# Designs tried in a protein design chat: miniprotein binders against Protein EXORDIUM-like 6 (EXL6). Part 25

Target 1, 305 residues: Protein EXORDIUM-like 6 (EXL6), of Arabidopsis thaliana (Mouse-ear cress) (q9m8t8)
Amino acid sequence: REPPSQIPNGTLDLSLLWYGQFTPTQKERVHDFIESLNFDAKEGLDPKVSAWWKVVESYQERFEVKDIYRQKKSNRTVAPRIKVKVVRSYVDEKMKYGKELTMGNGEKLVETAIGNMSKVVPVVLLSAQVRAHGVGFCDGTCQHNALAKIKGQKEPRRYIMVSNPEVECPGECAWPFHTADKGPRGMTYQPASGEVGADALVIQLATGLADLATNPDLTKSLFKSETTPYNDDVKKNHESSSMYIVDPATKCTRVFGSGAFPGFTGRIRVDPITGGAFNSHGINHLKFLIPSIWDPKTKSCWTPM
Key: E = the ipSAE of ESMFold2; O = the ipSAE of OpenDDE; V2 = 0.75 times the mean of E and O plus 0.25 times the DockQ between their complexes.

## First folded at step 14 (miniprotein)

Design n2 (from m2 with L53F; at its last look DockQ between E and O 0.90; V2 from the best seeds 0.83)
Fold by OpenDDE base, look of step 14:
Structure n2 (fold): chain B 305 residues (1-305), chain A 97 residues (1-97)
Amino acid sequence: as target 1 above (305 residues)
Amino acid sequence: SPEELKLYQLKEEIYFLEIMIKYLEELVREAEELGDPELIKFAERILEFLEKFIKELEEALKELKKGDPEVEEAKEKLEELKKRIEELRKKLEELKE
């Protein structure tokens, strides 16, 4: 069967686990952000969160789509779209495993987030009340995507874990809404949502999602159709490619606009009414501050602004 | 209208410029007081960015309808901010001596 001329769109079905107490604003902000990823309004204010997500989607073209299209001599490579949806939301306000998480408990949270769903990306959100040092947070990062071995499953599952840094390490992970602990004391801004924890959480989530969605392992899972012969040999070649970068959003940590350098966000906008800092627009013209993404072609961080 | 939206966005950027200038003014004062060469360098980097940024904003405003009171107000604001940037440049140069 001739390989399809176009790679079908992929879908990331997210299963959210809210571990601890979250404010309504935090929950709403996360949901609004996720919904903004695929919100392609023709009209509206720029830059857009959806444009940012298109850059994330373009990584698939660079790694897998190129090889598929090379086989068909098609000069027009259209990157497949990645639709992101929340399919499950579970709240554990009681924090079954306590406030201090261990690596073992972290894995259990991932299991809980997966539940009985075989095709979901578990996203574990840790509240400000959680001490997440035990899972590697507040030591240079407050988010990660990783593989977890799930009991009863043969293959490990990729997950995202993010922490609200508002209490535990705001100086490390809540910049620029909080003064940074390290480096020059840059300008601090108000969060567009009005809550530091909400906007900081979105930055972490955005980073995690971008890193996950650009991972070659995910691409295989997203676009594996009965009709598309996925050449496993392509994976080996891509890892050796100078174009392959792991965690492109993490690489551009604290870069929010053009001209950024340590202690300075780069070119962003500030709402003169609210004082909120942002660099993108989502659904209903909501203002977001989202991270930059490494562009291997230009060897620089791509910024919304 | 598209022009109104553009002006709106430019106002948000002008406000960003304004708060950054204010921050830089404070930073320069601190640098003067402490004599910290690293702080001076940091201030210079910010200033360089702002100098470029304000020029971009000026050019963007020129593309908007002439005679619009809101556009003119924005231009006036930029002129004010430009003067503040020039003063900051002068101060930083003095600190390097």
Scores: ipSAE 0.817, ipTM 0.930, lowest interface PAE 0.6, mean pLDDT 89
Fold by ESMFold2, look of step 14:
Structure n2 (fold): chain B 305 residues (1-305), chain A 97 residues (1-97)
Amino acid sequence: as target 1 above (305 residues)
Amino acid sequence: SPEELKLYQLKEEIYFLEIMIKYLEELVREAEELGDPELIKFAERILEFLEKFIKELEEALKELKKGDPEVEEAKEKLEELKKRIEELRKKLEELKE
């Protein structure tokens, strides 16, 4: 007899476009964070970045295994794992489309990140030199998880765009590493990496990845493969679960720990040696400050601490 | 060891508490100088959190082995911080009067 069927894992293949100039720390921090999503070793320190990612993965529980795949019924529900992998990294330090972004050249950046790859999620990272108000940043918005219409493609492509906010809008988009422009200007902290831009990019990327990976429109991209059949009808029934929300990390903006309220991060930790603020651990004992995710099971923002 | 790890993480939380107390001490001083009732309300919410948080840390230290010099040092630090929290509570009550 075979063991019970295991739920197949999904893969989130990222194509990164680094638009403008970034420090080595900023690039390393983003890559280390992405690797930390997949890191679930028992010997690592808790709370783990991967425990946070498991809340994201749990959103796939809205779909039964048989709904995603043409498989026999399972008597238990488990969330599939979603492995996050960088499959391409392209650097444009010269900023081909200029420093002043509009919706038009923002769309061209998404097309550049896609290239000719049919199964990737484009992630556009904008350096501090880029003025991104024209694509909606720094006016209540610090990251995008959105759809773009791409020439020659029937379906729009979902993308993530994040901006390093340390020059143009640190008070809106780099809190708690910078004082806030509006509302209570609570305590600020030092970034664990030593660079505001590096840790602010991680917060924005984490938000965008969580919102993207929990979006039901991504289920096909996450689980469809040449060898594993995908049930194209799964979307018809996923709307029946009202407990799951859209953009669950954005729902919990500026919540980093239990007990948070406007101007206060909630319960976090500070490293007495480096002075860096954090709420989770990744690979190589790295410490990260990551946002909360709305948890439909508790109807509250899930925090690492 | 598990106890060494627990103490290590408690020190990170105690350091967070200490930083928040220093911040709140300056915030209360600023609230007094400006006479700003909204700033007083904000300080009150933070203080309420810190009062609950320090009790959690006291309980966590209580579960560690007695007689360990590092554990006793952490308990002494926490008692110092507790007195600063009590002083902040008194000051805030005076400002609300």
Scores: ipSAE 0.803, ipTM 0.926, lowest interface PAE 0.6, mean pLDDT 85
ESMFold2 (binder alone), look of step 14: mean pLDDT 87; pTM 0.855

Design n3 (from m2 with A60L; at its last look DockQ between E and O 0.96; V2 from the best seeds 0.84)
Fold by OpenDDE base, look of step 14:
Structure n3 (fold): chain B 305 residues (1-305), chain A 97 residues (1-97)
Amino acid sequence: as target 1 above (305 residues)
Amino acid sequence: SPEELKLYQLKEEIYFLEIMIKYLEELVREAEELGDPELIKFAERILEFLEKLIKELEELLKELKKGDPEVEEAKEKLEELKKRIEELRKKLEELKE
């Protein structure tokens, strides 16, 4: 069977686990952000969250699509789209494993987020009340994507874990909505949502999602169709490719606009009414501040602005 | 209208410029008081960025309808901010001496 001329669109079905107490604003902000990823409004204000996500999607073209299209001599490589949907949301306000998480407990949270669903990306969100040092947070990062071995499953599952840094380490992970602990005392801004924890959480989630979605392992899972022979040999060649960068959003941490340098966000916008800082627009003209993504071609951080 | 949207966005960027200039003014004062060369360098980097930004915003403003009161207001604001940037440049140069 001739390989399909176009790679089918992929879907990331997210299963959210809210561990701890979250404000309505925090929950709404996360949901609004996720919905904004695939919101392709023709009309509206620029930059757009969806444009940012298109950059994330373009990584697939660089790694897998090129090989598929090279086989068909097609000069038009259209990057497949990645639709992101929340398919499950579970709230554990009681924090079954306590406020202080261990690595072992973290894995259990991932298991809880997966539940009985075989094709979901678990996203574990830790509230401000959670002490997440035990899972590696507040030591340079407040988010990670990783593989977890799940009981009863043969293959490890990729997950995202993010923490609201508002209480535990705002100076590390809530910049630029909080003064940074390290480096020059840069300008601090108001969060567009009005809550530091909400906007900081979105930054972490955005970083995690971008890093996850650009991971070659995920691409295989997203585009594995019965009809597309996934050449496993392509994986080995891509890892050796100078174009492959692991965690491109993490690489561009604290870069939010053009001209950024340590202690300065770069070119962003500030709402004169609310004082909220942003660099992108989502659904219903909601304003977001989202991280930059490393572009291996230009060897620089791509910024919305 | 598309023009109204452009103006709206321009105002948001002008406001960003304004708050950054205010921050830089404070930073320059602090640098003067402390005599910290690293702080001076940091201030200079910000200043250079702002100088570029203001030029870009001026060009964007030229694309908007002349005679619109809101456009004129934005123009006046940019001129004010430009003067403040020039003053900051002067102060930073003095600190390097």
Scores: ipSAE 0.812, ipTM 0.928, lowest interface PAE 0.6, mean pLDDT 89
Fold by ESMFold2, look of step 14:
Structure n3 (fold): chain B 305 residues (1-305), chain A 97 residues (1-97)
Amino acid sequence: as target 1 above (305 residues)
Amino acid sequence: SPEELKLYQLKEEIYFLEIMIKYLEELVREAEELGDPELIKFAERILEFLEKLIKELEELLKELKKGDPEVEEAKEKLEELKKRIEELRKKLEELKE
């Protein structure tokens, strides 16, 4: 039989652990952002969060995912859709493992987010009450897309960890909603949600999701379905070249629009009514500020605007 | 309608431009007081961006229905901002001397 002309759609199942105390706005903002990834608004306001997500999805075509599906080259190839679903949301306001994270209790949080599910991406969201320096936050890093060794499992598990940076490192991880600690003192803006922590969490989660979804090690699990025309034997039997860029959203840190440079977001919009800064639209006409994504073909950051 | 949507989004970009002009006016004042070459360079990069953005917004606004009161109001606002950008360019060139 002939291979399909398009890569089939996939699903990214998230298991969220809300560790510590979060405001309703912080929870709602994160959920609204995730729903916005799947929302295809034919009409309405550009730029769209879903259009940004389509750029992430296009990495599957650009990084030779076609070899996994043994697809023939096509001038009309359309990138696959990746539906993002929250399949579990667990809240630990009591902070069972404490406020001071170490690598050890950080791994326990990942285990908690996994629960009994073998095919989820655990997402640990840390409240502002949590001091996360011990797991690497606030030292050049504002979110994690990493591997954890889980006791009782042979393979390490990939996870996303994000932190509300308002208390520990707002000058490093809440820009442009807070003055930067390092580099040129640039313009700051109001968060579109009205809460620095809520919009900072969205930036960090968006970064982690983009970095995760573009990781070729995940592609086998993401698109392996009954409709896949090939097993994963191509990956076992052949080396394929790749233009994979490690963490392409992280590579575009603090770039939010065209023309960005250190201290300047690039081209964005500001809502005259709320004062909120944004570069994209989601569900219910919500406005989000989301990161850019490095495009290895252009050797530049792809920006929402 | 499509025209109303375009105007709404242009107003959001015009507001971004206005905020950036206000910021740049303060930055240039600070650069003058301190005599800091790095602040002057930073202000120059921002000004170059704003000069390009305002030209783009002018062209986009011309594509909208002539005679619409809200379109004409936006054009008037943009001309006001253009004059402020020109004054900033003049001030910045004096500081670079």
Scores: ipSAE 0.797, ipTM 0.924, lowest interface PAE 0.7, mean pLDDT 82
ESMFold2 (binder alone), look of step 14: mean pLDDT 87; pTM 0.852

Design n4 (at its last look DockQ between E and O 0.91; V2 from the best seeds 0.85)
Fold by ESMFold2, look of step 15:
Structure n4 (fold): chain B 305 residues (1-305), chain A 96 residues (1-96)
Amino acid sequence: as target 1 above (305 residues)
Amino acid sequence: SPEELKLYQLKEEIYFLEIMIKYLEELVREAEELGDPELIKFAERILEFLEKLIKELEEALKKLGVDPEVEEAKEKLEELKKRIEELRKKLEELKE
């Protein structure tokens, strides 16, 4: 038997469906955030969005990658990279299924985002014109990382759905850019992009991507190898193992900086010129406010600051 | 330069501290007028955080070289420290 091959870097291929009308800022902000996940140039400003993404990537070390490469006695451990790429964008400004979505129509949007691509993650973005209550938004839920039954397919498909909350439920899903409907009335801040909807979509997408990328079933497909970065007993582990952390970004909802508590973001920064709140930097020195990720070692939410 | 970048980033944190202090001053005034113990408890948690943050920012500024902009930032932080001390005093009176 030859030694195990080095685990290759994986890719996460996104197929975006823009349902409804979005501003140029909203579209650009989402794309800039996605590009920032893998931007790790030395000239970039700290804290980096890519440093946050490396915490997501490190979940692979915590569960399976070390087992594959445990024969190496190095002081340095490097998690496999997950390259996030937008491989297709589809725009439906006419809103084929109208402004009032049902669960069934939501699933049809996922089908549209998949198209004929068998190994993409569909990401459905709903504009502010859409009433998304019928697909489960605004009642305790501000993004979906879920499974959909696709007509003509044997296995369900994983998808991310986000909805611009600035009209329908800003008090539930746009904090800290809008006063919260429930809980302590905390300080609110200006979005760094200048648009509540644009930065709220980034928070929702960041949460969904982090939860999805830490999912053992999806991580298996990212490596495209005979063995997976997960434990060989992945089916048993993701259902019964205390080491598997389900939805680690959703677990840290509304935590943006160290010392956070309900009504308080924690430690963040505010740009004195623009007034925009942020905790990280991406491409072109853009400033982002992104959520935290549960860290099993510290038993707390890991934050950029 | 590295020192200029560190000072710029400290100014972003000092500005965060300043707007949080302004928010807390309004919150404490509201808590005093309403006599609301839940607002008092919420304000206490925020104040504790700000007291810790300002000490960290003071230490970070002391590590920078002598420069007029660094001294300006230190003076700003001393002004904010006095406002935090006044908030602590008011909040302790309300808890009575």
Scores: ipSAE 0.822, ipTM 0.933, lowest interface PAE 0.6, mean pLDDT 82
Fold by OpenDDE base, look of step 16:
Structure n4 (fold): chain B 305 residues (1-305), chain A 96 residues (1-96)
Amino acid sequence: as target 1 above (305 residues)
Amino acid sequence: SPEELKLYQLKEEIYFLEIMIKYLEELVREAEELGDPELIKFAERILEFLEKLIKELEEALKKLGVDPEVEEAKEKLEELKKRIEELRKKLEELKE
């Protein structure tokens, strides 16, 4: 019997729209983070951003794998990898729709991010100059994944929108790099990048990406081929339970390490040289602070540390 | 070497511990001044975490064997342990 075929990798192609003025550090940090998701270096410092992303990928285990991909001898089906790539990057420094965004303008930004590409996930990044309250930010969150109706398309498109909160609501969305507006006055840390906005933006993006990639509605879209590695809409019976939740990163917001509680990040590391707080390593040993994610297996927030 | 890398990582955690202890010291002072029971509880919760962390770090250092740099880290940890103990005493006094 021919050995089972390897489960094909999923792909998440991102189209980035940078709305407003971003610093080089902010742009670099975002790119570095995205590249870190699939950077599985055997050698390196732990914890890794890629390990965090593996938890995201593990959400695919809720689906029944086709028999052709099942290893006969091992009940262990390796979850497919989700390769994340930036396929487009567009910058609107002039902010065509102004600094104060409305919901309508937000949708237009999504449309702009999509452009003529049918198989991309638009990611709209809003600079610190943007007032994003009109699109629902600075009310408990500075990121969301949602569906937008795009002109000329029959089906709504899922998008990620994130905001740099460093000016508008740092106390709400830039923690722990800024004092929190609510709750106990916790310890504040330096961002590993040296810029609050950059690291805060990464936290938001990480949250959005994780929530999007774990969304069951997107599973089919992750695979370029019409054939998914999964049986059609068949969830594993035993896992149909409350184990897999929607927006698992959002669920674990403000949890950055083990032992976290309101006002405390949990176990993290701080670079003694830079003072930067981090809990994971990306490409080139870059240090990142990334949010925890709900682990369906343990029914708890998985932390890098 | 793997051991060197591990030590490096432990140093980062020790530094985290240090800054948290410093923070907690300030917090405890504030709690004392304000007499806020909620702040005391918060401080206590942090303290409990740090106490656990220090134990884990101690154990981790023991696994690295005998090396001058390891010994230095151990010494640092001992210093921090003393500070934690002092904080525990202060918090206990505030509860009375």
Scores: ipSAE 0.840, ipTM 0.936, lowest interface PAE 0.5, mean pLDDT 91
ESMFold2, look of step 14: ipSAE 0.807; ipTM 0.929
ESMFold2 (binder alone), look of step 14: mean pLDDT 87; pTM 0.856
OpenDDE base, look of step 14: ipSAE 0.829; ipTM 0.935
ESMFold2 (binder alone), look of step 15: mean pLDDT 88; pTM 0.858
OpenDDE base, look of step 15: ipSAE 0.825; ipTM 0.934
ESMFold2, look of step 16: ipSAE 0.809; ipTM 0.931
ESMFold2 (binder alone), look of step 16: mean pLDDT 87; pTM 0.856

Design n5 (from k6 with A47I; at its last look DockQ between E and O 0.94; V2 from the best seeds 0.85)
Fold by ESMFold2, look of step 14:
Structure n5 (fold): chain B 305 residues (1-305), chain A 106 residues (1-106)
Amino acid sequence: as target 1 above (305 residues)
Amino acid sequence: SPEAELKLYQLKEEIYFLEIMIKYLEELVREAEELGDPELIKFAERILEFLEKLIKELEEAIKRLEEALRSGDPEAKEELRELKEKLEELKKRIEELRKKLEELKE
């Protein structure tokens, strides 16, 4: 009761479905990245993955409500802290629907990832063996943040689908760890993990998570109570509500640092010992290369560095 | 101090990025000369402009770290001096690339 204001606490529960065969490094990088979103210790190394996640959280900023039961607003704004948890991991190494996915069996994978859980975000990860063109990958899209119709449910469910692009479309979806297939080829770098597929998966997952978590439709799913501590009028709670950007991480595709332009990542760092390229730090001193996020207040891509 | 050692390591990472980009730009300029490709020349110039600005920023970062380390660990001071010398060598390579690129634009 001592503090006069409170920041709401939200939770984003992920149900992971690993479709196909993944290396230990690929699985570890994804889990380490997700845990790094919640790691905001002062002793951690800058730039932080968690600082990047705070930009995502700021999209859910609302005017503070000092009287929760009457929901009277104040002139202050507050953004939630959104904890990201993996609540289930399911592995289908035998690939029930084969290597060639269609839109229909892609939706069945989403249903499988949901299972009997009512408030999870299904995340389907497709291994390099999977040809995912039939679900829209490698044709202008490197990850999905989308809606799926679920059998027996009235409302569609939002999901994330990512594919390891090492084989099918590395020039489109694994840059800068692979030479680009369109536009200027640009400088390429080594992945910090040592595996193109692992670090490319993190880029695509980060993009999907950011695009999902910035969506105003997720507000009720993110909070633990039905009464929020602030006004839920999303358009009025942002300085530039008419300037809400759909999929703000996708809008900053291939921007990894300040000064980026087609063929150039922008300002990043390279570890002189490992040769790995990165722009952020997570748990255990791990280094990640993560995408940028459009910032409607500055009308530019917010970059980790 | 631990804070100064962290800043030194991060500066080393930034200078290594700069060195890698300069090596890449040197190859890019050679390719641009061989092919006579104006799009490649324009691309190289945009990268060069970024690197010229980055060098200035890193020089300022070195000055600030020199002040922070004035009463610090002698090993950290020597490491910073080595980074400063490295940055000056990279600056000379950038100046040579600027000259070459101006010739190609003519």
Scores: ipSAE 0.812, ipTM 0.921, lowest interface PAE 0.6, mean pLDDT 83
Fold by OpenDDE base, look of step 18:
Formats: C-alpha cells, structure tokens, sequence
Structure n5 (fold): chain B 305 residues (1-305), chain A 106 residues (1-106)
C-alpha cells in the first residue's frame, strides 16, 4: 500500500466538565484560549498562541513520522497538526460531590466528563470554591495530566484536571498575577482578562494540554489510523531518546519569556491601557499569558517571546 | 505601512513593560538599601542586567522603525519620537540604579 501522501492530522476532542461556579469571563477565556490553539492567521500580531501549539505538535516528530516523510521526496517534514475542539461542555454548579474533593470523587468527575463518549479527552475544571487539596492540588501544581481507571472500560483514560487557584492557593498557582509564596518577591502583573482566576486557569489548562498532547501514549492513540503504518518497533527506540521529556510544559513552569529566572517572568508585554500582562495573541487579537514549553530540539524552554 | 504601525504598537507595549519593571526595580533597590540583604541585592542585579539588555534591543527596534517610517505617516513618526524620548528617560533611570547597586556592594 502506497504510504499516505500526508500524515493525517490528529484531533483532540475535549469534553469539559465545569465543576462549581465559574464567571462568564472564566468560561469565555478558556474557550477563547482553546480556539486560539489552531488559529493560524497569517495576519496579526506576534507572538501567537498557535505558534506555541506548533511547538507542542513538534513532539510528534519523535515518532516514525519522519520515516514516512523521508520516503516522500518532500524536503519539508511538516509535523502533523493536532486540532483541538470542544465537543462537550457540562456544568455542575451544585457540585454533586461537594466542595472538598477526594481522589475517589475526582475519578467520578472524570467519569462524568467522559460520559458515553469513548474518544474524548475529559477536562475537569474546578472552580475557586472547590478545595482541591484532596486531589493533589496546591502542592506544587494546580493541574494534572493523568490516567484514570474508568468503570466498565478496559483501558485507563487520560484526563486533564485543572483548578482555579484564586482562593485556595493564589501564591502558588496564580503567579505572576499574585505574589508568590516562595522565592523572591517578584513583580506582579495584572491579568489581561481582568480576572486573576481566569488567566490563572488558562495557564493551568495550557500546561495540562501541552503535557497531555506531548505524551507518547496519547500520540499513539491519536495517530493510530488503519492507514498510517505506525511501526511499533521504531517507536520503542525513540521513546528512549533522552531528547524528549515527559510533561514539557511542567518542566518550564513559571517561565513566560526569555531571560526568565526565579521571581521573574522573563520578557513579556504589558498593555499600556489595561495593564494586562501577556506574551501571545489568540483569536480576535485577544492577549494571553501562556507558559513556556521544553523544546527537545534546542533542549531549552521555548518561550513565546 | 500597516506593518510598521503594528510594530510601533508592540514597541509601545514593550517600553511600557520596561517602565513598570524599572519602577519595581527602584523600589527593590530602596528596600535592599534599607535591609542590607545581599540576596535582594543579587536579585536586583539580575533584573538590572535583563533590563539593560532589553533597552539595547528596543533601541535597535527603534532604529529599524525609523528607517521604515522615513516616508511614512507624520503621526507615526511623532509617536516613534515620543517613544524614543521615553526610552532615553528610562535608560537614565537604569543608569542611576546601576550606580546605586554598585554603591551597595561596596
């Protein structure tokens, strides 16, 4: 069978579960950010959220996709794109499992987010009202990319869980929009959206999405089409390559621009009108502050600026 | 050109970032002087070094824009002039901070 002329693009279908009360700004900001991932406008302001996502997509190059591309005389190895779409949004304002989450309840939230959909990536968003310490948040992180055992399913499902840290641990997870609890007392900035919780939530979501999308397990599932001869044997050798790390966004936590160091974001921009800090542009010229990602090619944190 | 206008706007955003960071650094240096904390001094120095590099990059950006706007809109030229003046002011403030930090190390 002739190798397919183009590697098919992958799709991440997200099922969102909003657990707790969220502001309209928070919901809109999350949706706008997700839509910005694949918004490749030729025209517009740089840096772009889509450029950041292209770095995430570049992780696909670790897989035998190169061999498929090498066979085709085209000198330009274009990494397959990962299209991200929200296919479901469910809101639980009443918080069925209460404000204090346990690990067991967390798994149930993941199940709820999946519902009857077998191919979705569940994303559980926890509001500021939720106490998420019981699920491991506010201890170095406010997002998880993990596997959950789902009742009735043979294979565990990968999920993203993120928390709005605005109330529970703003000093840990809302930096640089809040003073940090640890390290040097760095400069604090205004969120571009006007809400600390919204922009902090986006940072967590961005981190989780990047870590999930770069995970080898997910990649295998995304690009396993009957038509793409994924040589499983070559995959094993590349997974051992020290070049690619797990959770590349987590690796570059708190790095937002070039020249960053503990207590300093690095080079970012500030809107002189709103005072909002940002390092990237999304849809409709929206300004975002997004985390850096470990670039396996340069072996450094890639920053938007 | 529309491209030049966009660059001008971005320059304004970066200069504003520079300005707020300089204000922060001024406060930090004052605190460092009062407390005599060597770690705070080191932190201030790192920020200072970054800002000095940023100033150089912004100066280069201004030069490029000046060239691009030679035949451009008078309003854009005026705006660039104002930004250039602002950058010069900020550069002076950075120089003063450098002197203060050097004095604190002695």
Amino acid sequence: as target 1 above (305 residues)
Amino acid sequence: SPEAELKLYQLKEEIYFLEIMIKYLEELVREAEELGDPELIKFAERILEFLEKLIKELEEAIKRLEEALRSGDPEAKEELRELKEKLEELKKRIEELRKKLEELKE
Scores: ipSAE 0.821, ipTM 0.927, lowest interface PAE 0.5, mean pLDDT 89
ESMFold2 (binder alone), look of step 14: mean pLDDT 86; pTM 0.852
OpenDDE base, look of step 14: ipSAE 0.814; ipTM 0.924
ESMFold2, look of step 18: ipSAE 0.809; ipTM 0.924
ESMFold2 (binder alone), look of step 18: mean pLDDT 86; pTM 0.849

